VH-VL binders against Sushi domain-containing protein 2 (SUSD2). Designs and how they scored, part 10

Target 1, 195 residues: Sushi domain-containing protein 2 (SUSD2), of Homo sapiens (Human) (q9ugt4r445to639)
Amino acid sequence: RLASAFGDPHFVTFDGTNFTFNGRGEYVLLEAALTDLRVQARAQPGTMSNGTETRGTGLTAVAVQEGNSDVVEVRLANRTGGLEVLLNQEVLSFTEQSWMDLKGMFLSVAAGDRVSIMLASGAGLEVSVQGPFLSVSVLLPEKFLTHTHGLLGTLNNDPTDDFTLHSGRVLPPGTSPQELFLFGANWTVHNASSL

## First folded at step 5 (VH-VL; framework fv_miptenalimab)

Design a20 (from i03 with heavy chain R101L)
Fold by ESMFold2-Fast, scan of step 5:
Structure a20 (fold): chain C 195 residues (1-195), chain A 125 residues (1-125), chain B 107 residues (1-107)
Amino acid sequence: as target 1 above (195 residues)
Amino acid sequence: QVTLVESGGGVVQPGRSLRLSCAFSGFSLSTSGVGVGWIRQAPGKGLEWVAHIYWDDDKRYNPALKSRFTISRDNSKNTLYLQMNSLRAEDTAVYFCARDLGYYDSSGYWAFDIWGQGTTVTVSS
Amino acid sequence: DIQMTQSPSFLSASVGDRVSITCKASQGISSYVAWYQQKPGKAPKLLIYAASTLQSGVPDRFSGSGSGTDFTLTISSLQPEDFATYYCQQLNSYPLTFGQGTKLEIK
């Protein structure tokens, strides 16, 4: 099942709920206890190629770890443009197209602006550049039913509980835009858990 | 019920400093997603954005004013400040403070939804 | 800096008229445009945000349209209290910028 986050940043949960959350900081996109999967993203204002600072926010980095696997971060490159990939906080070098078999995951890079990650569980991530921000897609196999939480929702074929807070409390359907911002803010990454 | 009330304006000589205050009620600047800004208007002229501060203490300035003006807040008093240094005749204006809920409204829409009445600053000999 | 240019700068109209004010951005700003009304000696009042969304409490005779670089504020049937100065603002990027204003006067 697919979930995504892109643009300003628009979120589509695994059960198909759409929402927008203009966060500033680091957030939990996905936690899944089944395999100890963690996907975290950083949201911040953008800078366009002409130097203009946007007031809107979008994703600028995403990091993933499953169990005791390597930690991979994909972020917007500060100077060179395109994507930059970090393995356990060390920047990796790639030719135009390359792949790496890492601890607990397979990594593939195409032309410096698209990164694909496949985890041992069969979970997958695709990261690409969309304007001044990242576009992130997460694919989960069926075995993750009832085992997810975070901004990308609770994968259980019931969209009415997609706005579940870290405490386990569910915000009802028809939640106001202001309450949605508080939902997003509730998934801020704790210092001890940052990837 | 939300209100913003500016104070601290007056007549001041060129080269001097002045601090404006904006007391607000009905919301908190510590609330995630909330911002407050200063907008000024010279006599008979249009609106000019001065500076902005957000809940996370991110501060943004009009580049023409950044070297002379500083925005700050005291959350315990629900008060916003604008410190204006090296004042010039061209700084003569009514200074408004206004609330910005752009980030707080997760739809991503931005606007100054509630404004104070303004406080007048006259820079004159 | 993104420049916001309003047209016309001055408009004369009668009660009951339909009027439109346009605002042009020097570069694309999507729908991050707000419109304000200001009466002499008073603070501006928000009318429209996100180019076309009416602020709570604002009469239905006000409407906004446009995206990208060209935006319009329309008043479908002028009332006496609508004679004021109107400003557009872009909120897409820093620094935030306003149009020069349109003064709507009784004919």
Scores: ipSAE 0.382, ipTM 0.765, lowest interface PAE 2.9, mean pLDDT 85

Design a30 (from i03 with heavy chain V34M)
Fold by ESMFold2-Fast, scan of step 5:
Structure a30 (fold): chain C 195 residues (1-195), chain A 125 residues (1-125), chain B 107 residues (1-107)
Amino acid sequence: as target 1 above (195 residues)
Amino acid sequence: QVTLVESGGGVVQPGRSLRLSCAFSGFSLSTSGMGVGWIRQAPGKGLEWVAHIYWDDDKRYNPALKSRFTISRDNSKNTLYLQMNSLRAEDTAVYFCARDRGYYDSSGYWAFDIWGQGTTVTVSS
Amino acid sequence: DIQMTQSPSFLSASVGDRVSITCKASQGISSYVAWYQQKPGKAPKLLIYAASTLQSGVPDRFSGSGSGTDFTLTISSLQPEDFATYYCQQLNSYPLTFGQGTKLEIK
């Protein structure tokens, strides 16, 4: 099942719910205890090519780890495009080849501006550059049904519980824009849990 | 139900400092996503954005004023401050504080939706 | 900095007239434009945000349009209480900037 985050940033949950959340900081996109999968993203104001700083925010980095796998972060290298990939906080080079077989994941880079990550569970991430921000897509196989939470929602074929807080409380359909911001803020990553 | 009330204006000599206050009710700046700012208007002139502060203490300034002006808040008092240093005749204006619907509204459609009545600062010798 | 230029700077019209005020941004700002009304001696009031969304409580004779660099505020049937100065503002980028204002006089 596919979920996405892009632009300012617009989110599409695994069950198809659409919403916008202009966060500032690091947030849990996805947690799944089934495989101890964690996907976190950083949201911050962008910088346009002429040096102007945007008021809206978007994703500028995303990090992933599943179980005891390596930790991979994909981030914006500069304001005019380009991605950096970090393996356990060390910048990787793709001058010799466009792919790497890492602990618990397979990683490939296309044209220096699109990164694909496939995890041992079959979960996958695609990261690309869209203007001053990242576009992130997460693909989950069927075994993750009923095992997800975070900004990308609860994958259970029921969109009415996609705005589930970390406490397990569900914000109802028709949630106000102000309540949606609180939903997003509720999924803030604390330093101790940051990838 | 939401109100902002500015105070602290007055007549001050060039080179002196002045601190403005904005007391607000009906919302809290400690609420995630909330923002408030200062906008000024010189006599007979248009609006000029001065500074903004967000719930997470992120501060933004008009580059022309950043070296002399400091924005701050006291969440326990629901009060916003603007510290103005090295005042010049050109700083003579009505100073408004206003609530930004900004980041507390997930739609991202920003605007200053509620304004105070303003406090007048006159810099003269 | 993004410059916002309003046209005209001064407008005189009769009650019942349709009037339009334009605002041009020096670079693309999507739909991140707000319009404010300011009466003499008073604080500005928000009329329109996101270029075309009417603020709650604002009469529906006010409307906004445009995207990118060109924006328009329209008052479909001018009323005596509409005497005021109107300002556009871009909220796309820092520093936030306002247009120079349009003073509307109703005959």
Scores: ipSAE 0.384, ipTM 0.766, lowest interface PAE 3.1, mean pLDDT 86

Design a32 (from i03 with heavy chain T31N S32A G33R V34M)
Fold by ESMFold2-Fast, scan of step 5:
Structure a32 (fold): chain C 195 residues (1-195), chain A 125 residues (1-125), chain B 107 residues (1-107)
Amino acid sequence: as target 1 above (195 residues)
Amino acid sequence: QVTLVESGGGVVQPGRSLRLSCAFSGFSLSNARMGVGWIRQAPGKGLEWVAHIYWDDDKRYNPALKSRFTISRDNSKNTLYLQMNSLRAEDTAVYFCARDRGYYDSSGYWAFDIWGQGTTVTVSS
Amino acid sequence: DIQMTQSPSFLSASVGDRVSITCKASQGISSYVAWYQQKPGKAPKLLIYAASTLQSGVPDRFSGSGSGTDFTLTISSLQPEDFATYYCQQLNSYPLTFGQGTKLEIK
């Protein structure tokens, strides 16, 4: 099942719900207790090539860890227009090779600044650059059914509970834009849990 | 019904400091998912954005003014402030406080939808 | 900084006339444009946001159009209370910037 976040940032949940959330800060895109999978993203105003800061926000970094795996972060490089990949907070170089076999994950960089991460569970991430922001796609195998939480929704073939808060409370279909902002803000990452 | 009332304007000499206040009624700064800010207008001139602050305390400034001006709020008093330091003749203007509707909803369409009546600051020797 | 240029700076018209004011951004700003009306001695009043969305309580003779770099405010049939100065504003990026203003006065 595919879920994605891109642009301003537009979200598509695993069950196909579409929404927009202009957050400021770090947010839980996905957490799954099944394998202790955590995917977190930073949303902030973008910087255009001329140095102008956008008022709208988008994703500028995404980080992932599954269980006791290495922690990998993919972020926009400072005005270079490319991606930086960090392994446990250290910047990686792909000059010698386009792939790395890390603890609990496989990482590859394709031509054109596209980063792919495959986790031991079979979960996968693809990260690319779209304008001043990141485009992030998350692929989950069927074994994650009923085990996901976060901005990318509850994967259970029922889109009516995709806006589930951290407390377990569900915002109904037809949720107002104001309540949708509450849903987004509810998935804020706090310092102790940040990747 | 939302009303904004500015105060603290007056005549000051160059190099001095002045703090403007904006009192909100019918709208709670602590509960709002909106921004509030300051816009100024020099005599006979157009509008110039000064600064604003969002519900999450994110502060944004006109780059020309950020070294001398500081925006803040006191949610318990439902009041917005603009601290102006090292005032210059070119700071002479009517200062308006206004509510920025942005981030109240997920659409992201911003605008200054409610304005105060303004308070006049004259910087003169 | 994004520069907003209004045209014309001064406009004379009669009650009942259709008038248009144009605003041009120095860079693409999508639909992040607002229009304000300011009468002498008063604060500005929001008329249009998101380039074309009418603010509640504003008469339907006001309309906005445009996207990207070119925007227009139209008043379909001028009333006496419409003689004022009009400003466009971009809200796409910091710093927020306003047009220089268009003064609409009685012909």
Scores: ipSAE 0.005, ipTM 0.577, lowest interface PAE 9.9, mean pLDDT 82

Design a34 (from i03 with heavy chain H52L)
Fold by ESMFold2-Fast, scan of step 5:
Structure a34 (fold): chain C 195 residues (1-195), chain A 125 residues (1-125), chain B 107 residues (1-107)
Amino acid sequence: as target 1 above (195 residues)
Amino acid sequence: QVTLVESGGGVVQPGRSLRLSCAFSGFSLSTSGVGVGWIRQAPGKGLEWVALIYWDDDKRYNPALKSRFTISRDNSKNTLYLQMNSLRAEDTAVYFCARDRGYYDSSGYWAFDIWGQGTTVTVSS
Amino acid sequence: DIQMTQSPSFLSASVGDRVSITCKASQGISSYVAWYQQKPGKAPKLLIYAASTLQSGVPDRFSGSGSGTDFTLTISSLQPEDFATYYCQQLNSYPLTFGQGTKLEIK
């Protein structure tokens, strides 16, 4: 099952619901208690070539941890214009190798600007650069059915409950733009839980 | 129905201060994603953005005016304010209050969707 | 600051004509453009946002197109009530900036 976030950012949930949320801060893309999987993303305003800040936002970093695994963050490199990969907050180098076998996950980088992460559960992430922002895709095995929460939705083959708040309250289909913004803001990462 | 009504304009001498008000009904500025702001228009000239304030108290200013103008709100009165200090002849304009949708989504985008009728400020020595 | 330049500044046309007004941004602003109509003595009225999305209640003879730096407002089959000044605005970044305006006079 595939879910993605890209652009301004446009989200596609595991059950196929589409929406856009221009957040400012760190947000929970996915939580799954089954394996203690956490995927978090940072959304920030864009920057034009002359240094001017845009009002639209996009993803600039994504971080993942499953159970007791290492914490990996993939972010836009402000100065080089490519991707940086951090392992437990330390920048990694891929000049001599295109892959790393880490605690609880496998990393690989393709030429230039694509990072793939495979977790012990079989969950996978793919991160690439799309214009001034990141494009993030998450692939979950069938065993995660009924075990997901966050901006990427509740994977249960029922899109009507994809806008589920942290409290468990479900926003109905046809939710207003204001309520959709509240849905996004409800999944804000608190500092103590930040990856 | 949504309405915005400006008040507080008038004739004022250079160097003085003036506070404009905008009373709005049919929506609340505490509503997530909503913003309200000021746009001005000098006689016979085009539109110039002055300032914006959002539901979360995020304030944005025209850099040319930021040192002299302050935007604020009173949610209990459903009213927006613009405090204008050290007024100059070039501040003479009609000042419009308008609603911006704020940060929704790409299909909604930002735009000043509802405007008041404007209040006139004349700075004359 | 992002400069918005409208063309033409003045336009004269007959009822029933198709007219277009262009707006050029000094930098790429994606589709974050709005168009406003202002009649003498009145506040501006939103016509189009997101470069091409028609505001509810606006007649469908109005349409918008463009992305990046070049944007166009088109009015098909002009009506007498379309006499007005038209403004484009970029909402991509602060400070928000408007074009200088296009005055449309119906002959």
Scores: ipSAE 0.346, ipTM 0.698, lowest interface PAE 2.7, mean pLDDT 84

Design a35 (from i03 with heavy chain H52E)
Fold by ESMFold2-Fast, scan of step 5:
Structure a35 (fold): chain C 195 residues (1-195), chain A 125 residues (1-125), chain B 107 residues (1-107)
Amino acid sequence: as target 1 above (195 residues)
Amino acid sequence: QVTLVESGGGVVQPGRSLRLSCAFSGFSLSTSGVGVGWIRQAPGKGLEWVAEIYWDDDKRYNPALKSRFTISRDNSKNTLYLQMNSLRAEDTAVYFCARDRGYYDSSGYWAFDIWGQGTTVTVSS
Amino acid sequence: DIQMTQSPSFLSASVGDRVSITCKASQGISSYVAWYQQKPGKAPKLLIYAASTLQSGVPDRFSGSGSGTDFTLTISSLQPEDFATYYCQQLNSYPLTFGQGTKLEIK
């Protein structure tokens, strides 16, 4: 099952629900207790080539960890352009090879602007650059049915509960843009749990 | 209904400080996606954005004013403040507070949708 | 900073006229434009946001158009209460900036 977040940022949940959430801060894209999988993303204003800061936001970093695996972050590079990949907060180099076999995950880089991560569970993450922001896709095996929470929804073949808050309360179908913003904000990462 | 009411203006000498208040009702600055800003207007002149604070405590300033002005809030009182230091004759203006709705920012729905009546600050020698 | 330039700065018109005010941004701002009306001694009032979306409660004789760098506010049939100063604003980038204003007066 595929879910994605891209652009300004537009979200597509695992059950196919579409929505837009223009957040500021760090947010839970996905949590799954089944394997202790966590995917978090940072949303912030973009910076144009002339140094002007946009007011609209998009994803600029994404981080992932499963169980006791290494923590990998993929982010927009400040000075060099393109992507930076960090392993436990240290920047990685792909000068000698385009892939790495890490603790609990396999990581590969294509053309410097596309990063793929495959986790031990079979969950996958693909990150690329789209304008001043990241495009992120998450692929989950069927064993994750009924085990997901976060902005990318509750994977259970029922899109009507995709807007489930951290408390377990479900926002109804036809949720207003104001309520969708509250849904997004409800999945804010608190500093204590940040990757 | 949503209302914003400014206070704290008056006549002040150059080099002094003044703190403006904006009491609001009908919404909370703790509400996700909401911001409240200060916009000023000198006599006979146009509008100039001063500063803004958002629900998540992100603060934005007009770069020309950032070194002298500080925006803050007290959520328990539903009140916004603008601390103005080292006042100059050029700061003479009506100061408005206004609600900025951030709910639709990626869709281009940002706007100052509700404004207070303004409070007048006169800096004279 | 993004400069917002309004044209004209002053406009004379009669009741019943169709009038248009233009606003030009110094760089692309997509549709992140709002229009405000201000009457003497009063606070500004939001008319249009997202370049073309009418604010609730605003008469439908007001309309907005444009994207990128060129924007227009149109009043299809001017009423006596419409004589006021109009401002455009870009909300695309910090610092937020307003146009210099267009004063609409009775001919």
Scores: ipSAE 0.287, ipTM 0.692, lowest interface PAE 2.9, mean pLDDT 85

Design a39 (from i03 with light chain G28D S31N)
Fold by ESMFold2-Fast, scan of step 5:
Structure a39 (fold): chain C 195 residues (1-195), chain A 125 residues (1-125), chain B 107 residues (1-107)
Amino acid sequence: as target 1 above (195 residues)
Amino acid sequence: QVTLVESGGGVVQPGRSLRLSCAFSGFSLSTSGVGVGWIRQAPGKGLEWVAHIYWDDDKRYNPALKSRFTISRDNSKNTLYLQMNSLRAEDTAVYFCARDRGYYDSSGYWAFDIWGQGTTVTVSS
Amino acid sequence: DIQMTQSPSFLSASVGDRVSITCKASQDISNYVAWYQQKPGKAPKLLIYAASTLQSGVPDRFSGSGSGTDFTLTISSLQPEDFATYYCQQLNSYPLTFGQGTKLEIK
């Protein structure tokens, strides 16, 4: 099952719900207790190639860890684009190889600044550059059914509960734009849990 | 229900400083997604954006004014401030505070949806 | 800076008339345009945001259109309370900029 976040940022949940959230800060894209999977993203205003500051925000970094695996962060290297990969907060070089077999995950870098991560559970991430922001896709195997929380929704074949807050409270169908912003803000990363 | 009330305007000599205040009711600057700003209007002229501030303390300034003006807030008092230094005759204007609707709305459609009545600043030559 | 140019600067019309005010941006600003109405001695009032979305409480005789660099505010049938100055604003990029204003006066 696929979920994605891209652009301004536009979100598509695992159950197919679409929404936009112009956050500023770090947010939980996905938490899954089944394997202790955590995917977090940073959203901030962009800067175009010509130096123009954007009013809207987008994703500029994404970090992932599953259980006791290594922590991998993929971020924009500079304002004009290009990806930088960090392993446990240390910048990685792909001089000799385009792939790495890490603790609990496989990582590869392809032409065109595309980073792919495959976790031991079979969960996958694809990260690429789109304008001044990142485009992120998350693929979850079927065993994660009923085990997800965060901005990318609750994977359970029921889109009506995709706007579930950290407390477990569900925002009802027909949620207002203001309530959608509060849904997004509710998934802000706390200091102690930041990757 | 939602109101913004400016105060602190008056007559001031060139080169002096003045601090404007804007008191809010019906919303809080500590609420995620909230932004508020200052817009001014010289006598008989159009609108000019001065500065604004967001819930996360992100501050944006008109580059022409950034060196002399500072925006700040006091969340405990629900009050926005504009500190104006080295005032010039050209700063004579009505100063409005206004709420930016943008980040309240996840669609990202920005606008100043609620405005105060304004406070007048006159800088005598 | 993105320049916003309004046309006309002055418009004379009668109650019941259809009037249009245009606004041109010096660069592509997508649909991040707002329109405001200001009466003498009063604060501006939001009419339209996102180029074409009517603010709640605003009469449906007001409408907005356009995208990219060319935008239009239309009043389908002028009422006496509509005689005011109208401003467009771009909210795409910092610094935020307004048009010079269009003063709508009774004929």
Scores: ipSAE 0.289, ipTM 0.713, lowest interface PAE 3.4, mean pLDDT 85

Design a44 (from i03 with light chain L96Y)
Fold by ESMFold2-Fast, scan of step 5:
Structure a44 (fold): chain C 195 residues (1-195), chain A 125 residues (1-125), chain B 107 residues (1-107)
Amino acid sequence: as target 1 above (195 residues)
Amino acid sequence: QVTLVESGGGVVQPGRSLRLSCAFSGFSLSTSGVGVGWIRQAPGKGLEWVAHIYWDDDKRYNPALKSRFTISRDNSKNTLYLQMNSLRAEDTAVYFCARDRGYYDSSGYWAFDIWGQGTTVTVSS
Amino acid sequence: DIQMTQSPSFLSASVGDRVSITCKASQGISSYVAWYQQKPGKAPKLLIYAASTLQSGVPDRFSGSGSGTDFTLTISSLQPEDFATYYCQQLNSYPYTFGQGTKLEIK
């Protein structure tokens, strides 16, 4: 099952719901208690080619941890692109090889600024650069069915509950733009739980 | 009903400081996506954006004014402030407080939808 | 900074006339444009946002169009209360910038 977030930023949930949310801060993309999987992303304004900062936002960093695994963050390194990978908040170098076998995950960097992460559960992330922002894709094995929460939705083959708040309240289909923004903001990461 | 009311304007000498206030009702700046800020208009001239502060405390300034002006808020009082330092004759203007309808961000619905009446600042000797 | 240039700066017209005011951005700003009306001694009033969406409560004789760099505000049949100064604004990038204004006055 695939879910993605890209551009300014457009979200596609695991059940196929599309929405956009120009957040400012750090947000829960995915939480799954099944394996204690946490995927968080930072959204902030972009930079145009002429150097001006945009009002619209996009993803500029994504961080992941599963159970007792290492914590890996992938972020934009430059104004116009390039990726930087951090392992437990320390910057990694891929000068001598394009891959690393870390605690609880496998990490690889491909030509053209693409980072792939495969977790012990079989969950995977792919991060690349698209314009001034990150493009993030999350692939979940079938065993995660009924075990997901966050901006990428509730994976249960029922898109009508994809806008589930942290409290468990479900926003109905046809939710207004104002309420969609509240859905996004409701998944804000507070400092104590930030990766 | 949403209202914004500016205060604190007056006559001040060059080089001095002045603090403006904007009291708002009918909404909270802690509401996700909302922003409030300042726009000024010199006598007989057009509109110039000064600064905005957003629900998450993100602050944005006109680069020409950032070194002298500071935007802040007090959510418990529903009040926005603009601290203006080292005032110059060119800062003479009506200062408006306006709400940014940022909760429509994803739809391109950004706009200053509610404005106060303005407060006049005159910098002269 | 993104420059917003309005044309014309000054316009004389009669009640019942159709008028258009244009606004040109120095670089692409998609549809992140708002239009405001300001009467003497008063605060600006939002007319249009997202280049073409009419603000609630604004008469339907007002309309907006455009995308990218060229935008137009049209008043299909002028009424006495429409004589005012009009401003365009880009909200694509910081700092936010306004056009210089178009003063619409009675002929």
Scores: ipSAE 0.348, ipTM 0.706, lowest interface PAE 3.1, mean pLDDT 85

